VHH binders against Putative ubiquitin thioesterase otu1 (otu1). Designs and how they scored, part 7

Target 1, 329 residues: Putative ubiquitin thioesterase otu1 (otu1), of Schizosaccharomyces pombe (o13974)
Amino acid sequence: MSSLRLRLKYENQSAVETVEANATVGSFLDLVAAKFSLPRNSIALKFGFPPQDIPLVNSDVPLSTLVSSGQQILVLKNAATSFSTNEPAKPPIPNAATKPTFPPQTEISNPPAVSHQSKNTSQDPPYVSTPIGDIALRVMPDDNSCLFRALSKPLGFSPYELREIVANQVLSNPDIYSTAILGKPSIEYASWIRKETSWGGYIELSILSSHFGVEICSVDVKTGRVDSYNPQPATGQRTYIVYSGIHYDLAALAAVLWDTDVDVVLFDASDVTITPYVQQLASLLKNMHYYTDTASFSIRCTICGTGLVGEKDATAHALATGHTQFGEY
Key: E = the ipSAE of ESMFold2; O = the ipSAE of OpenDDE; V2 = 0.75 times the mean of E and O plus 0.25 times the DockQ between their complexes.

## First folded at step 1 (VHH)

Design d09 (framework vhh_sonelokimab_d1; at its last look DockQ between E and O 0.01; V2 from the best seeds 0.00; counts 0 for: pae E 10.0 > 2, placed apart)
Fold by ESMFold2-Fast, scan of step 1:
Structure d09 (fold): chain B 329 residues (1-329), chain A 123 residues (1-123)
Amino acid sequence: as target 1 above (329 residues)
Amino acid sequence: DVQLVESGGGLVQPGGSLRLSCAASGFIFSSYAVGWFRQAPGKEREFIGAISYSGGSTYYAVSEKGRFTISRDNSKNTLYLQMNSLRPEDTAVYYCAKESGIYRTLGSPFDYWGQGTLVTVSS
């Protein structure tokens, strides 16, 4: 019959376990003790979002009355353990092989020349644990719609719909969004931003934050600094996007790290506790080199297809060819 | 190394004016849009406005549109913010910033900021 799928987290260890729906708190505690090799009496368990204690004195209570399938269970050690592991007593027998073969390997050098860093591909997204729960990075696809993708969940519209909202605001307010502001006539800008290949920026952040009455905070991975768009939002709500040089992702308060359906992505704009936690996430991402250094970024001329590295190459190409339209590789 | 260095901040009385400067180095200044942000004590950094790489287009946050003017001098690698009719609410550290997009219209994400210059508006 029914079962509970739970994510167990102890320090840097995590595991997904399936338990019967009629399993008791006591039997579950025994499972956790065995899984992490902890003394049963040293364990405290927390569940839900924000985390709440599982009452261990109620060992006969069905676990299903306290937690639901898909929830994260935090495992904590309350008392010092007296158990220590012995190192192996037997010395290993040395290998008789005397001639190691070292075939040539393909070596990559100059890692700083890479325009963006490889993202963590582990099952769990990058996250930081806080008193209010886990603040996780929700990674957007690496394309020119990443700004609109990051804002899709907080604002409740698809990336395509957000582009249409921007275009409509531009077209409806040509005195505000004039050629002098946009760099091109509002009709041309609206057509341009509707294309999925058009990169969104602060004009879009300003329009969307005003239109929805939401503060949008962009947290920079490289510097840890936070930029606010619409700091006095009509709804009193705030969302956080994470900027990594070229790319935008979403920061979420995650009840379950692998299940985005239970994310909290809108916060009270008056709550001063959230921003420092998103900055801790940015610091983690910086240590993972999850950012693009624009001085060494890789771009492509959209007119002739030439690959270029950094702004100096792009500027030299523009001066030599007259081409001033660039995109990502 | 990209460097942006703000100057011109100081104490000014309400209703007064200040002009801030931002000296840019380590990148081809004339190829990028640049802008201004500010941060009041205990608050998030707020976007003020930006100017295109050529100076032909400017964008201002709605609240600042009538009081602040952004300009640039590409021959001097310098960005300016002219602030008029200053109010106590304008008290903040002011930062200049560079957009990431080369030769693009306004709206690319900002990738570098200066260290800031303090503006205090009080009597």
Scores: ipSAE 0.014, ipTM 0.479, lowest interface PAE 7.8, mean pLDDT 78
Fold by OpenDDE, look of step 2:
Structure d09 (fold): chain B 329 residues (1-329), chain A 123 residues (1-123)
Amino acid sequence: as target 1 above (329 residues)
Amino acid sequence: DVQLVESGGGLVQPGGSLRLSCAASGFIFSSYAVGWFRQAPGKEREFIGAISYSGGSTYYAVSEKGRFTISRDNSKNTLYLQMNSLRPEDTAVYYCAKESGIYRTLGSPFDYWGQGTLVTVSS
């Protein structure tokens, strides 16, 4: 029976919970209440972007009909409507309206719009200001796990768990993932992709996007091109990653530039307004020369340590040696 | 220089078939996986599928399984996309792409793209 793995967010707390496929809204609410020590009747649940309410009126509704595995659920504490007992309103004593002659409001000269010249203090991530907020680049470490790291927050799983999902998918579908496709037996590929030093690519993007029912849009810095994986996501949600030649980062709507915890990283896949904003970010990055020329960049084989120049040398090396693990020099 | 040139696009009726070709040059074609993408007006470019360097293996996006077939002829440095049972929603510019050789797997990212060929499905 397929389980739902959900990421819960309550204030500054986060948790990942796995519920049975037949779990009801009621049982899930009980779980949330217990997890965060909240009164059940004070809890509101939201999901998606913009956040939508999970209807709690019918507790017997299967949760799987409302949310998908991998989704983030926002837990909100409703202020208890203190049923203030209607103490009988004492009759309004007729306050004599002495019209205080408010002196003429001196035109407080609108302080000059402090053009927050966002001093690009060297510490802020690259970002573009848009009508919906700041689209910021969340830079992943320059390691071989950048793809999985970039997708970690949107999908609500650790990079390790994401690698495991890919590995399991490959192992479970040997007819699709043949040795010829993988360049190695499925068992070896599964072992390979589980390594933190193994690079992910479009196979991983395709597998993960499909698995989670989320559209993954890869925005190329060099060209501004957007490549979509799973363009009809079951969840109706989309995330954006930024590709700079050999590296993946995450694009987020940042409420606070220095606080990644409040980032919006899942969008409505039907909202066509977001993509141009992310492309503006890509354009900014391009102007910053935040991309690698794959034809001329220096790389190193992580297996034998051989220095290589560009994709062609790497390919030649891989063909000659069987070494397919590379890093930046 | 790496070049990918798509051809075979055109107008086709719903339910019809079309075969696209991509001529590759400037690299050892038989050493790289290659794939197909498409971009409809006002939409993002979407992945269709890819074929391994030898042509022995293919991978398709879930949405495209059954109607589209990718093949290659390494002797001709040519990639093909056979499209059957075409629908109006298949109207798009179709692009061929080359994988980055740095990964030497079907799963590597794509680094070169053609200019595309327009396919219009209309009655």
Scores: ipSAE 0.068, ipTM 0.624, lowest interface PAE 2.3, mean pLDDT 83
Fold by ESMFold2, look of step 2:
Structure d09 (fold): chain B 329 residues (1-329), chain A 123 residues (1-123)
Amino acid sequence: as target 1 above (329 residues)
Amino acid sequence: DVQLVESGGGLVQPGGSLRLSCAASGFIFSSYAVGWFRQAPGKEREFIGAISYSGGSTYYAVSEKGRFTISRDNSKNTLYLQMNSLRPEDTAVYYCAKESGIYRTLGSPFDYWGQGTLVTVSS
């Protein structure tokens, strides 16, 4: 019969549990209580995004009617018997520049930290478990638009629209985006970046991060290096992309591993804890050899960041892209 | 300024249907999940359901599954709630809400609510 793979999170403790698909809510609650050494009647369970309560009053209901395999289950402790949990206070209309006041927090003990190492199944994306949940890699199609595809969700525009925004910024500000910066006249650069065959790089990240007021952090798989674009973003928001040497993907906090539509892809730029979690994902990817080996590169295109082996590769790159500025790798 | 403005409430007969709208402005609507809550007189505010930023996934409170349908139109920056088979117990002020879109610790995943629209189902 089928089974459910469920990812449990209690404070800083995480566990993966596999249960039979016909397991009941009651039997699952017993498993959770034993796993975390909690009184059964003190436990509340939430799943999905936005978080939804698992009703505990109907303990004979099959768990599979309420949750799906791969979902993250938040385990909360309280001092009373089983509850239905909600956010009871009626808020005023908040201003976009101000975070709302949160309702009272459920008590969360701070047990010793547990290190997480994740093994992916054939149906799971690469991910790592962290105290805040699963940080997953969202793999982009392997084409020349991968940077724009990775940024499409966090910035809210299609790859075509993002290319148009870059082109328009270059054309509207030719003194800023000079031939010295771009490697070609601004009008030629704008025409070039509009082509779906043109790779985006450093210039595009700089323009897009500034235009949207969002910090973009690029985390290199091989080295763990983090390159930050717009580190004091006007929106106070940050997104992470993962660079493998020739490809960009998106890092996301995955409420449901197989459902990218409920990912969290924007983070508070002042939160110093998130970058290390994405670096943990990069470390996992490095161990999986999810990168292009750059050890033989001797030069780098300073316009797009592409690593090149020698003058033959630099010449080919210049012919293909129009980029003629190179530095030592 | 982030704004969420509900409309479409009113008086309806038991068994009837009603469609609520929520007009959003002041943020990139297509980048955030949005949802519906309600609050009956003297009761706690109740989660009804939510819809992902693309509209591809919906999540409903177990008690409301099957009677209510959440949808969105990102080109119009509008969230909808279709309510069918209405009962007197559905009488409440209905609120739309925007999820934060930013990582949050435990607590409410929503950071903005509208003013609400009253739905009254006659006995």
Scores: ipSAE 0.005, ipTM 0.449, lowest interface PAE 10.0, mean pLDDT 77
ESMFold2 (binder alone), look of step 2: mean pLDDT 83; pTM 0.840

Design d10 (framework vhh_sonelokimab_d1; at its last look DockQ between E and O 0.04; V2 from the best seeds 0.00; counts 0 for: pae O 13.5 > 2, placed apart)
Fold by OpenDDE, look of step 2:
Structure d10 (fold): chain B 329 residues (1-329), chain A 125 residues (1-125)
Amino acid sequence: as target 1 above (329 residues)
Amino acid sequence: DVQLVESGGGLVQPGGSLRLSCAASGFTFSHYGVGWFRQAPGKEREFIGAISGGGSSTYYAVSEKGRFTISRDNSKNTLYLQMNSLRPEDTAVYYCAADFGTSYEWRSPTAYDYWGQGTLVTVSS
């Protein structure tokens, strides 16, 4: 049974939790309560962009029906209506203003670009033949801009321009894109996302899908799960990207496998036949081991040679050593 | 100053065709998405479609798909709307707009930062 890996954010705290696929909203709420030492009844959970409430009324609902693996869950403390019992004001002990030493903002080091050793297989991109044509994987360069590159053709903007759109959106909507959501102030996030070395993720997918009025479907190679951003696109159009753990590629209907210029990359969002075809592609890729298990992949620091397991170790190593160059064993 | 100037509006018979133009100035035209809207008397402004800065992607309202085509010539700083099979219900003021990337959803007028003055299209027998 596939587990859900969720990023929890509570105020300035973040945690990654893995829950079982059959975990209920109730059990998840208990986990969150325990993790952040919050009363269960004071917790509100939000997900997505803009943040939407996770309904907590029915605790027996499987969490997997509401959220997807890899999603961020915002944990909010509901101000308990303090029924002011009038207990008498004990005199104000002088709050020594301990200057909150803001812990140094740990630069969320971009996970190391794991170079997928493209095994020298056949000159043709991975593809599946379908009744409508060949659904092909258009492989993006293994750089920090793979998300933006994958979306460049569908959205008709350069990776740079797409970054700018995200940055501008974040700056223009500080109420929606709070520090709690972004993990940093909007101005810093905007500056960060403009860097070519900054990785895009679900925030960028949400912003760009909404901005363009296009549904972006991210198909996970490992699980076959489809994460939909903007499921009711204003344009009625959909594009597909393929997520392999740390990398994004583009799925296209290829008229000619070796000619990307004639690719169809925008589909009718109402056409339900396309998604299964892209999932077939994902299945093919899975069988090809075209995915990175972010939980278990073995990597080596190319600077000091230290063996690491998973993204967490890599991040910890980078933080500890400043080493940000990693390679596969 | 950013300027958008629509042209090509006029009287057309039902079933006819019309091509609107929007001349852009005051900004790098190719860097920005642009779109078409229309507003009929007594109705809200409605989205027709948009085109990406490079022109590689076009987006249409579901209702207008097939009859209207949006294109751009970045060398001329011009946006186009080709309208075919026009109907009386297409009678409206047509607006071009430019998105500088500060808002959500291209269907929403609020997504666009700059607007033209509009050009009137009348479809009547």
Scores: ipSAE 0.022, ipTM 0.421, lowest interface PAE 4.9, mean pLDDT 84
Fold by ESMFold2-Fast, scan of step 1:
Structure d10 (fold): chain B 329 residues (1-329), chain A 125 residues (1-125)
Amino acid sequence: as target 1 above (329 residues)
Amino acid sequence: DVQLVESGGGLVQPGGSLRLSCAASGFTFSHYGVGWFRQAPGKEREFIGAISGGGSSTYYAVSEKGRFTISRDNSKNTLYLQMNSLRPEDTAVYYCAADFGTSYEWRSPTAYDYWGQGTLVTVSS
């Protein structure tokens, strides 16, 4: 009988283990639990690329039927759920207690000690290593829903559902979302934003951040500037999106660079240490030229947030809306 | 209940063509992205392609972009995969999957919330 030689990876630890050919999933879980000092029922195991779950339902299944010798096994600690692949981002747990760092002003509030990882794997997402872990860029598909896609996991709704929420907020609050603000009547704007082909912008960021009681920080790749939407969030939570000219991506604290299931995408809004790390990611992206070159492409209306391509689109927009203030973003 | 049912699999000779269908029910099909994956015996599930809810955006695995075409008919709640210039290496069970937008790793099986049972495609002389 042949044996299986497997590389186990848990956080910053890696180990090569040899297990006998008749080892079961259950006996392997016992090995992993002992090796990394983890409770057995808190362990999730993934293998291959893209990472796939090792089913833990039947502990008597021979491990050799699921994995082959030489594979890497990712060990994850999951105390709340077995796998949250389609679950919304971790819901905020309201805490009536005052912050543990109270007063926080005597603490080191801005450790800039992030390190750029020069991984030579072309499939890795861009990321920066920090004292709190890897802050990675989660790239959204290049389509007109990228803003809604980036916010889907943090807010717990599909891109279509987020568009519907925006439309309903616009229709329910025409005094706030007037024609002057939207660039068109509220009923027309609501119909427009429901379309898959309609780009989201600062109006949507303002609406969604207010509706969900979450701060949304948009970090601009080209400038490193942070635009905060709803800076006093009712939930006390913040998420970070990365803006590269016409495209939005998500910044995540990644336990595993290629496994989005374990990403932390909602943060404590009072935590002052995280924003500088996301700005370091933006600096890395700028050095990689991960932004739209405005000399040949994209500008944005600063009044309604509409993405526009070149001078002719800007002129058409100005004629249609009366808006004459444009920027790269 | 959300259901995805694949059909159109079968035996085809190398160089041939085949069109797979996936019938969707239990959700508003036009609102969500859907994709195709395949799995050969003893191998991991592999991304083939995906299409956005309204059909305006399509995504393909680099190795398959020129041979396979993904499309959808929202009036029939049906997803399609047109496969051309088939090779023995394309032999696999083909799955359709629905992405409700709660994951952003669209090339990963973990990005997809619901799956069909699969349809077998065998490319052999």
Scores: ipSAE 0.024, ipTM 0.475, lowest interface PAE 7.4, mean pLDDT 76
Fold by ESMFold2, look of step 7:
Order: sequence, then structure tokens, then C-alpha cells
Structure d10 (fold): chain B 329 residues (1-329), chain A 125 residues (1-125)
Amino acid sequence: as target 1 above (329 residues)
Amino acid sequence: DVQLVESGGGLVQPGGSLRLSCAASGFTFSHYGVGWFRQAPGKEREFIGAISGGGSSTYYAVSEKGRFTISRDNSKNTLYLQMNSLRPEDTAVYYCAADFGTSYEWRSPTAYDYWGQGTLVTVSS
């Protein structure tokens, strides 16, 4: 990796910082101190899930050996000793006087020719409660960049930047990414994947997981199958995306269902409990018919990859999206 | 230095039209999604819509009901908002914002890393 992009969170402030891959813990600490105007010796840094201290005593250690790009770094100020007449209040566990607005439940709906279905964004997203908290679905816009958008927060780069990384990896490794593997010359593939209209899939997942040293687990809504990319990640970190047959969304541990700023999207890859929780979310989504049964499609949009049942679906799709190019599924 | 500068606001009669512009500088405009928000006095900042870096995808708040059109001209580093059939409740300060990929909740103000100063639109007879 040539750089790390990290989300810094200090109280109600957040910032994205890009640092060199060879940046040390010490140089990073200086950057954080300057960014938030904090005394260097008062700063504590935490990362990952559950939050762990970044060891600050070894300031010459490369930061890249401890964290991966896209991780959230919690910045805490260690207060000087103070005297108080009151005991610290125990943080309360939130209590609800009313029922949650979006409880886990089963409902019946017709299978449509849509890449995904979601409720009004002013309601709670689909989620399941687990012993570690709520695992929620974070729905991506319904376009051909959904894979890249789902990965933007866990990897720390925009969809454009992720497409560029894929293109550059393909071009710089032609012996690996040959025409036999890509189905077209590497130069043509790189140009194709840079276009916002090009749908990303397993090649992109393989490249990105390897490039960032992060395991990417794709959980299929219909079957619950988990496809793991880079299962022994160099960073020890894992992220989960949810595949509905034609669309990718992100699974997150949501401390606050309506506030994605506090989501945990990177997990310890050795934690065997997280994958079953995401599979529970997939099962909930299956019961909500949040998937596309590709076996029933007869046509597809060649621009966005959306599967469609027939001529009426194709006409409705063209009116909704402007895409008029269709092929056999 | 990233800068977003809105212009084109002003006074307009109900039922009228107005076109807002947002000039971008300090970053490669075509690489990033950008959006429009508005804030009426005493209310929270409200999502209007967003457009992808290349302009191939646009997204609108349900409340727009086809009255507003978002577009961009990447050769001029400019984002546009065409507003038609304006109503008095559209009176607000209108902001443009850039999404550098630090969040995936594109309808929320917290998903956007950089903001313009806003331009006032007043719809009144």
C-alpha cells in the first residue's frame, strides 16, 4: 500500500487524513495533535472493534503494521488529575418508552424486477439485534457503483478512487491479469472499470481485498452463502457486504441506527461470531424478499446489470433510469 | 484548499424557476459525488439530491417530486440545481456539498466533507 486513509474521530469532530504507508506512530501522533489542537502527551488513540489502544510507547513503529486504510481512529484526551465533589455518573443504558420503529419481523412481498427494495430512509434500516449490538444494513444507491460505494467507508476511498486502484492493479500486473483471466486485454479492462456504468464483481473484490490487506466477505441474501476474499488478511481486518443477486450493500455494527458516523464496519478477522450475525441479517432480508431471484430473469440491462423479467419491466426500467440497452440474462 | 461557492439565489415569485450554480476548486471535481442541501430558518439541513462524479447517476429526495434537476459540467467544475414550480416553503439557504467517500449515508449531511457558504432563495409574492 502506498498510503493510508483514516477517519479520525474526536468527540463531535471528525476528519479524514491520508498518511504515507511508511508513516510512524510518532509522526501520526504529531499530525493528530496538530489537527485537533491537543497536547501530544494527552492523546490516546484507539482503533478497531472492540476498540483497542494503539501502543504509543513505540513511536518508531510503522502505523501500517497496526491499522489498515479505512479504519476509524478514536482520539481521546487524557485529562490531567482533577478533584471533584461528585462521583462519576454511570453512563446509562438507553431506555425506550416506545417500541422501536423498525423491529425485526417477517413480511410477505411479491418478487419484483428491482435490484433491491428498501423502506423510507426516515425509518430504521433493516437490522438484527445480537449480543454485541445491532447489525444493520446500510443501503447503497441503486446504480452500477454499488460495490464500490459499499466499500468506500471500510476501505477509506471514494468509488472513483477504488475503481482507479483496480485499474492500476490490472495494468501494473499484466502477468496476473491476463486476457485469459479478464476476458479482454488488460488495457481495455482498465478503461472499462473506470467508467461509472461498469458493474464491479468478483475480480474487483479480489483485487481490492488483496490491495488493502482486508478480508471482504460477501453474504448472499437468498442462500446465506458467504464468499470470502482474502481470508488471511495482512491487517487482520474483515468487512462484510450483502449481496442481493444484483446489488451490494454494507453490513455494519450500528451503535445508533440512524447515525452512520458511529458505525463499525471493520472487524477482527479472527472473530468467529461476526459472520453468523451477518448471516442472521441476510436471513431477515430473505424473509423481507430483499433479493433478486436471477433464475427468473429473461433479460438484463447491459448498462447497470439489473435483471428483468420481461418487456414491461424493461420499459419501466428505461423510463426510470434512461438505460435502453438490454440483453439475454 | 477545497472550495465550493454557490450562486444564483434570490427573490422569486411562487411558481417561478431559479437555477443555482456551485463552483468547485481545490480538488478534481469529476472524481467525487456532489449534492445539494437546504436549510429553512429553524429547521434541520435537508437533503435535496446528489449526482455521481461522472454525472451518470442522480438521486433526489422523495419530496422533490420531479421539480428539481441536478446536473454538473465537469469541464467547468460546476454543479447546478434547476428549480421549477417554486413554492413559499422552498424558501431556504441552499448549500452544495462534496462527498470524498468518508461515509456511505449519502442522504445525510454527515456524509459530506466539504460545504459551500450557501445562497439564499426566497419564494414570496
Scores: ipSAE 0.249, ipTM 0.684, lowest interface PAE 4.7, mean pLDDT 78
ESMFold2, look of step 2: ipSAE 0.195; ipTM 0.653
ESMFold2 (binder alone), look of step 2: mean pLDDT 81; pTM 0.823
ESMFold2 (binder alone), look of step 7: mean pLDDT 82; pTM 0.831
OpenDDE, look of step 7: ipSAE 0.000; ipTM 0.242

Design d11 (framework vhh_sonelokimab_d1)
Fold by ESMFold2-Fast, scan of step 1:
Structure d11 (fold): chain B 329 residues (1-329), chain A 125 residues (1-125)
Amino acid sequence: as target 1 above (329 residues)
Amino acid sequence: DVQLVESGGGLVQPGGSLRLSCAASGGTFSSYAVGWFRQAPGKEREFIGAISASGGNTYYAVSEKGRFTISRDNSKNTLYLQMNSLRPEDTAVYYCAARDSYLGYTSEPHNYDYWGQGTLVTVSS
C-alpha cells in the first residue's frame, strides 16, 4: 500500500526496484545512480506515455506524487559538456538501409505547404481499428520541423533540443558525417540544422535513433515499406512515424481518438503485431491520397541545367555537386 | 550539484527597466545552459529565454524579443536578465533554471535540472 514497484530501463539493461511511497525524487535518483553506475548529475529520468521528465530540481518531493506503482522509468545519460569532454561520442556505423529522403540545403528551404488536415468534416484523426485498439495518425503541423515534432513525444524532447542533439553529433563526429554524406561541411550543416526552417530526414533519423537507443520505423504511405533506423533487440523499444512523400506524422495507439495525452507511442520491439497495424493505417491513408509522389516531378538544377526526375535524383545531384537549387524542367 | 538564487525583483513603474541576477553556487556554472522563466498568478511557467554554457548563443521566446536581454558572467557564476519597457502584464515571479547538459538550452521547463526559488517583479498599475 505504501510502496512503489518500478521497472528501470537503461539502454539494454532493465531492473525492477521497490521503493517506499514516501521516498523522495532525490533518494530515488541516488538509487538509480548506484544501480547503473552513473554520475548523479548525468542522469535524466522519464516516465509514462508519452515520456515525461521527472523534475530532479525538486529532490525532496515524494516520488508517489509523480509516478504510480508498476510504471516504467526510462533512464537516460546526458552527454559530457563541451568544456569538460575529451570523450568523443562513439560514432555509429551508417546503416546501409538508411533512406535518403531529404537532402540538406545550403539555404533555408521553403517547400510547398501541404495541408493534410480537413476542417469541419471529421473530428477524429485517420485511424484503423485493431484487436489491440485504434491506431491513429497524429498529424504534425505543416512546417519544416515536422520530423522533429513527430519525434518530440516518443523521445521526450522539444524540436529545438532534437536539432541541438543532431548538430552536436555532427560536430563531434566529422569523420562519419563528412561533406560527402551531409552535402556541406559539418560546421555549416550543424548551423543549418539548428534553424527551425531546416528539414530533417534520414541523417536526423539515423542520429536520433542511435542517440536515444530507440528503433524508429518510418512507414511510407505510398509503398507501405518500413524503413528501420537503429533496429532494436526484443528487449528494446520502437516508435513509428508515417512518411507521406514530403511530410512526417506520428502513429499512436489511441485510447481516446481526440485526446493525445493518453497515446501510446513507444512499443516493445518484441511485439510483432504493431508494424502490420501501422501498415494498415498507411493503406488507409494511401486510399485517401494522403501522399505526394515526388518521383514524377520533372526538375532541373538551376546552376548547371541538369535534367532530373524527382526528389531522389535531386538528392543524388546535390550530394555529387553541392548544387541545391532546383526549378521545374 | 548547483544551487540558484534570484535577486533584483521589486516594484517598478510602467515603461521602466529592471535587471535581475541569478547567483549560482556549488557546481561548475560554465558547464550549464541556463534560462529565465516567469509565472504569473494562476498561470503555467512561461519561457522567456536561455543562454548556452559558453554564452555564445542566446535564444528568446518570440513574444520577448527586443525587450529582454539575457547575459552571463561565468567568472562570477551569475546569470542576468535585463528587462526594458516593462508593462503591468510583466508582473510575475521570475525564475532562473540550469541544465547540466552539452545539449544546451531548451524552452521546456521540465527539461531543466535545477531551479531557483524565484523573485517577484511587480509593475505598478
Scores: ipSAE 0.000, ipTM 0.115, lowest interface PAE 19.6, mean pLDDT 73

Design d12 (framework vhh_sonelokimab_d1)
Fold by ESMFold2-Fast, scan of step 1:
Structure d12 (fold): chain B 329 residues (1-329), chain A 128 residues (1-128)
Amino acid sequence: as target 1 above (329 residues)
Amino acid sequence: DVQLVESGGGLVQPGGSLRLSCAASGFTFSSYGVGWFRQAPGKEREFIGAISGSGSYTYYAVSEKGRFTISRDNSKNTLYLQMNSLRPEDTAVYYCAAPEYTGSLIRYGSDTSQYDYWGQGTLVTVSS
């Protein structure tokens, strides 16, 4: 063949490389060594199904005799590298990044549960028919755990387990999750988020997306805006949650509208075709007025007590102060 | 070392049942979602099902739902696949699969590139 397009995976890093069909095992090993900054003699390579070792002793063998275009090549370190006294000097930026997201309300005056349930929830869920199938809204209970409930199926843990993971990440990384970011000391935040009455928001989306190596896309019903958490996910996976002002639900590709067991809730993060379909679902929900209009909603910063009106004021306040907790004014 | 070892395969009559086991070692089994795949000679890899680390969530390929059941026993570091109403078309080598030992959650689906560790497989033959 004229070329080989291969996915290289080393630890939680991945890269797609195109090599000529006549490239040798030796030249490929040199490429891998350069790509991941590894000593050539420390590398082991596996390929195929079931995974098999690439014999490195025969460096003149054409790579195309061993692997096919489209295969994943697993890169392993099979020998200890030389010890360096200067390691670890400077850890680079954390995995999660992204940009302007209005912080969701994390604290509200009672009653304790959010009230976003529609009547007659026993009928089929809201959905849109697309070329890839039906994208359906999987509605979460209107309690303070709706974020954790929406993420339970994609991440594979119960809401209670997800809260514990968040608490442990906060406690283990106080340099990343500082008092300025959390709005309270990390020990107090960890205790607070473990409670079922504590709402999840931006901080939890950032922590969970980073911890699991999954991109979480929050699609806003009112605006159609997509907020990405961990846009370069280590696993190459993405899930979609639907944000309706203060409530979170899950978007799923449903093989059967009434059977959640056959839902697809994790997607290839490199697939650009899915997000527009979830935005079509959000548009349908907007036309049904399935959202809380926060533009005129009076809110208060729970840290400094400042009165704010709507998303714009809350975003400006968060950028100026670092405060991300809001309640009713 | 991360290791997965399948067992329980064999010869069964059409309509019969088998339970496959996968013994996991070398990683914190309860922290990872794991899955089952099969491959018949000359065919591509086929996803059967996956189960979350806690066991609370299971995911199946549409064609296998209702006949196959995935479960796990974290106290024994063992993954199971219960196979009922077997057909000649189910003849294949069955593999269990897990993500790399980094704490990354795998995609619950047919994308074999999301699975880093594979067992040697166990052969299931459905024939009269």
Scores: ipSAE 0.000, ipTM 0.137, lowest interface PAE 16.9, mean pLDDT 73

